# VH-VL binders against q8rqv0r968to1091, part 1

Every score and structure here is a prediction.

Target 1, 124 residues: q8rqv0r968to1091
Amino acid sequence: VEYEAEFGVQSGVSTNTNHAGYTGTGFVDGFETLGDNVAFDVSVKAAGTYTMKVRYSSGAGNGSRAIYVNNTKVTDLALPQTTSWDTWGTATFSVSLSTGLNTVKVSYDGTSSLGINFDNIAIV
Below, numbering starts at 1 at the first letter of every chain, in headers, positions and changes, except where a header shows other numbers; antibody chains are not in Kabat numbers.
F, E and O are the ipSAE of ESMFold2-Fast, ESMFold2 and OpenDDE, as the mean of both directions, binder to target and target to binder. V2 is 0.75 times the mean of E and O plus 0.25 times the DockQ between their complexes.
[cut] stands for letters that were removed.

## First folded at step 1 (VH-VL; framework fv_nivolumab)

Design n11
Fold by ESMFold2-Fast, scan of step 1:
Structure n11 (fold): chain C 124 residues (1-124), chain A 122 residues (1-122), chain B 107 residues (1-107)
Amino acid sequence: as target 1 above (124 residues)
Amino acid sequence: QVQLVESGGGVVQPGRSLRLDCKASGFTFSSYGMHWVRQAPGKGLEWVAVIWYDGSNKYYADSVKGRFTISRDNSKNTLFLQMNSLRAEDTAVYYCARDSYGRYYYYGMDVWGQGTLVTVSS
Amino acid sequence: EIVLTQSPATLSLSPGERATLSCRASQSVSSYLAWYQQKPGQAPRLLIYDASNRATGIPARFSGSGSGTDFTLTISSLEPEDFAVYYCQQRSNWPYTFGQGTKVEIK
């Protein structure tokens, strides 16, 4: 199941369309201040381990973002450089979710690298 | 006042090494990627290298790859370019420039130093 | 690497005239093209970013247009301080590359 970043709850970030290859209606950029984030409401029928995929572009260098689940930090996710801002990559990791509603947040923390565009997450 | 000031330029013999410094003031240095750009006398601009805001990533022009190393010390607001195995064709004015990562991260190079001359001659 | 070709190499005009400068990329750079102005003995100054956006403090007489491989910088009415060398630069791919420059000089 894919969740478009532009349909998430945005804090301190913006939706943009000035790079090609995004899914949906755009992507999210403008991660500039500590705490800037996009949050998603993710519902699952069974508690367990799921694969989370983050689709992004990072044309200028290696980036990273902090991932929170239900207000608890679960990882600093590396977002390796892509070939250009119009080339989208996928970063994958395992995440534990509770039965029912979870809040998944992609955040710019003090441990995060700047300069990525965020397209979507997929939970599989 | 936002400012970048280069230093360390001079005359050096082929095959030798030289280090350039770039001091930043008036902005949060640790929030910005930084570039080195050079210009040979009477010629155009040539991009040399970039370093990410935290030093985690670096890229180089093919002409300097393996010879030049870009680095930074965020506690001193200073960018460095270590130039090894210098050649006559490295003779140029070297500029440091701020990338617009962070609040300005879609702009390009918005703040430049005034440059420092490096002359490689025998 | 992406090669940027600027034309003409030299543009000779009088104050008050319109200047039109071209930059052509060897492959698409989408809109990720900037324009810089450089005066003798000075560092470059950012004029336009992302093809058409004026940088802070840049007068309205400067405008940029284009996308893909063909880009234009226009100065609607030249002022004496506008006689300089102009460079385009792409940020679509590493390495970043500059065009070879267009010199705008007094006729």
Scores: ipSAE 0.000, ipTM 0.553, lowest interface PAE 12.7, mean pLDDT 84

Design n5
Fold by ESMFold2-Fast, scan of step 1:
Structure n5 (fold): chain C 124 residues (1-124), chain A 122 residues (1-122), chain B 107 residues (1-107)
Amino acid sequence: as target 1 above (124 residues)
Amino acid sequence: QVQLVESGGGVVQPGRSLRLDCKASGFTFSSYGMHWVRQAPGKGLEWVAVISYDGSNKYYADSVKGRFTISRDNSKNTLFLQMNSLRAEDTAVYYCARVRYDFWSGYSFDYWGQGTLVTVSS
Amino acid sequence: EIVLTQSPATLSLSPGERATLSCRASQSVSSYLAWYQQKPGQAPRLLIYDASNRATGIPARFSGSGSGTDFTLTISSLEPEDFAVYYCQQSSNWPLTFGQGTKVEIK
């Protein structure tokens, strides 16, 4: 299941369309101030381990974003440089979710660096 | 009328500690990330540290990591820099600076204090 | 860390002349580049953010351009108060870094 970044709850970020190749209606950029984030309400039928995929572009260098689940930090996800801002990559990791509603947050925090264009997450 | 005023600078011996304060007024302090930037006498600008608007996230330059601690008290509109294990190369004017809050602007500094001089000398 | 190299180190001009200042990055900083003005004994003043956007209160004679690794600050016609040191700054990656400065001085 894919969740478009532009449909998440945005804090300190904004939706843009000025680079090609995004899914949905745009992508999210403007991760500039510590604490800037996009939060998603993710509902699952059964508790367990899921694969989370983050679709992004990083034309300026290797970056990272902090991932939180239900207000607990899960990982600092590496987002390696893509060929350009118009070239999108996918970063993948395993995440544990509880039955029912989970809050998943992609955040620019003290360990995160570099501007990243964020397109979507997928939970599988 | 945005104003930032630094204090706490002075002459200290190597290995000692010093705390700098930055008093903010004229804006909602709790809504802005804050930075410390320093400038050695006759030299250019060097970024030192950042703290998020709510104080939950911090980042430091490698040259000060493990020795300096940035903090804030939003109820007092005050930013702090605790400097431990000071070295001669920490001698500089220290500026506090407000991050420009704008979705496209990156970490640029729209307002600066006038600076406070820290001299580390034996 | 990303190194910013400013040129020239010193620019000697007269009032009314056009000033062009360069800032080159060791790797792409996209548009995350700001320009500051600093006068002796004073704190820096933000002129341009995000490569080309003029900060509030900054006169129209100041303009910024560029993206990636090559950036320019232009002062279309120097006023007496414009003689100062100018710094570029990137926020594309941690740590934030500044150029070494260009001094614009009276000829």
Scores: ipSAE 0.005, ipTM 0.556, lowest interface PAE 13.2, mean pLDDT 84

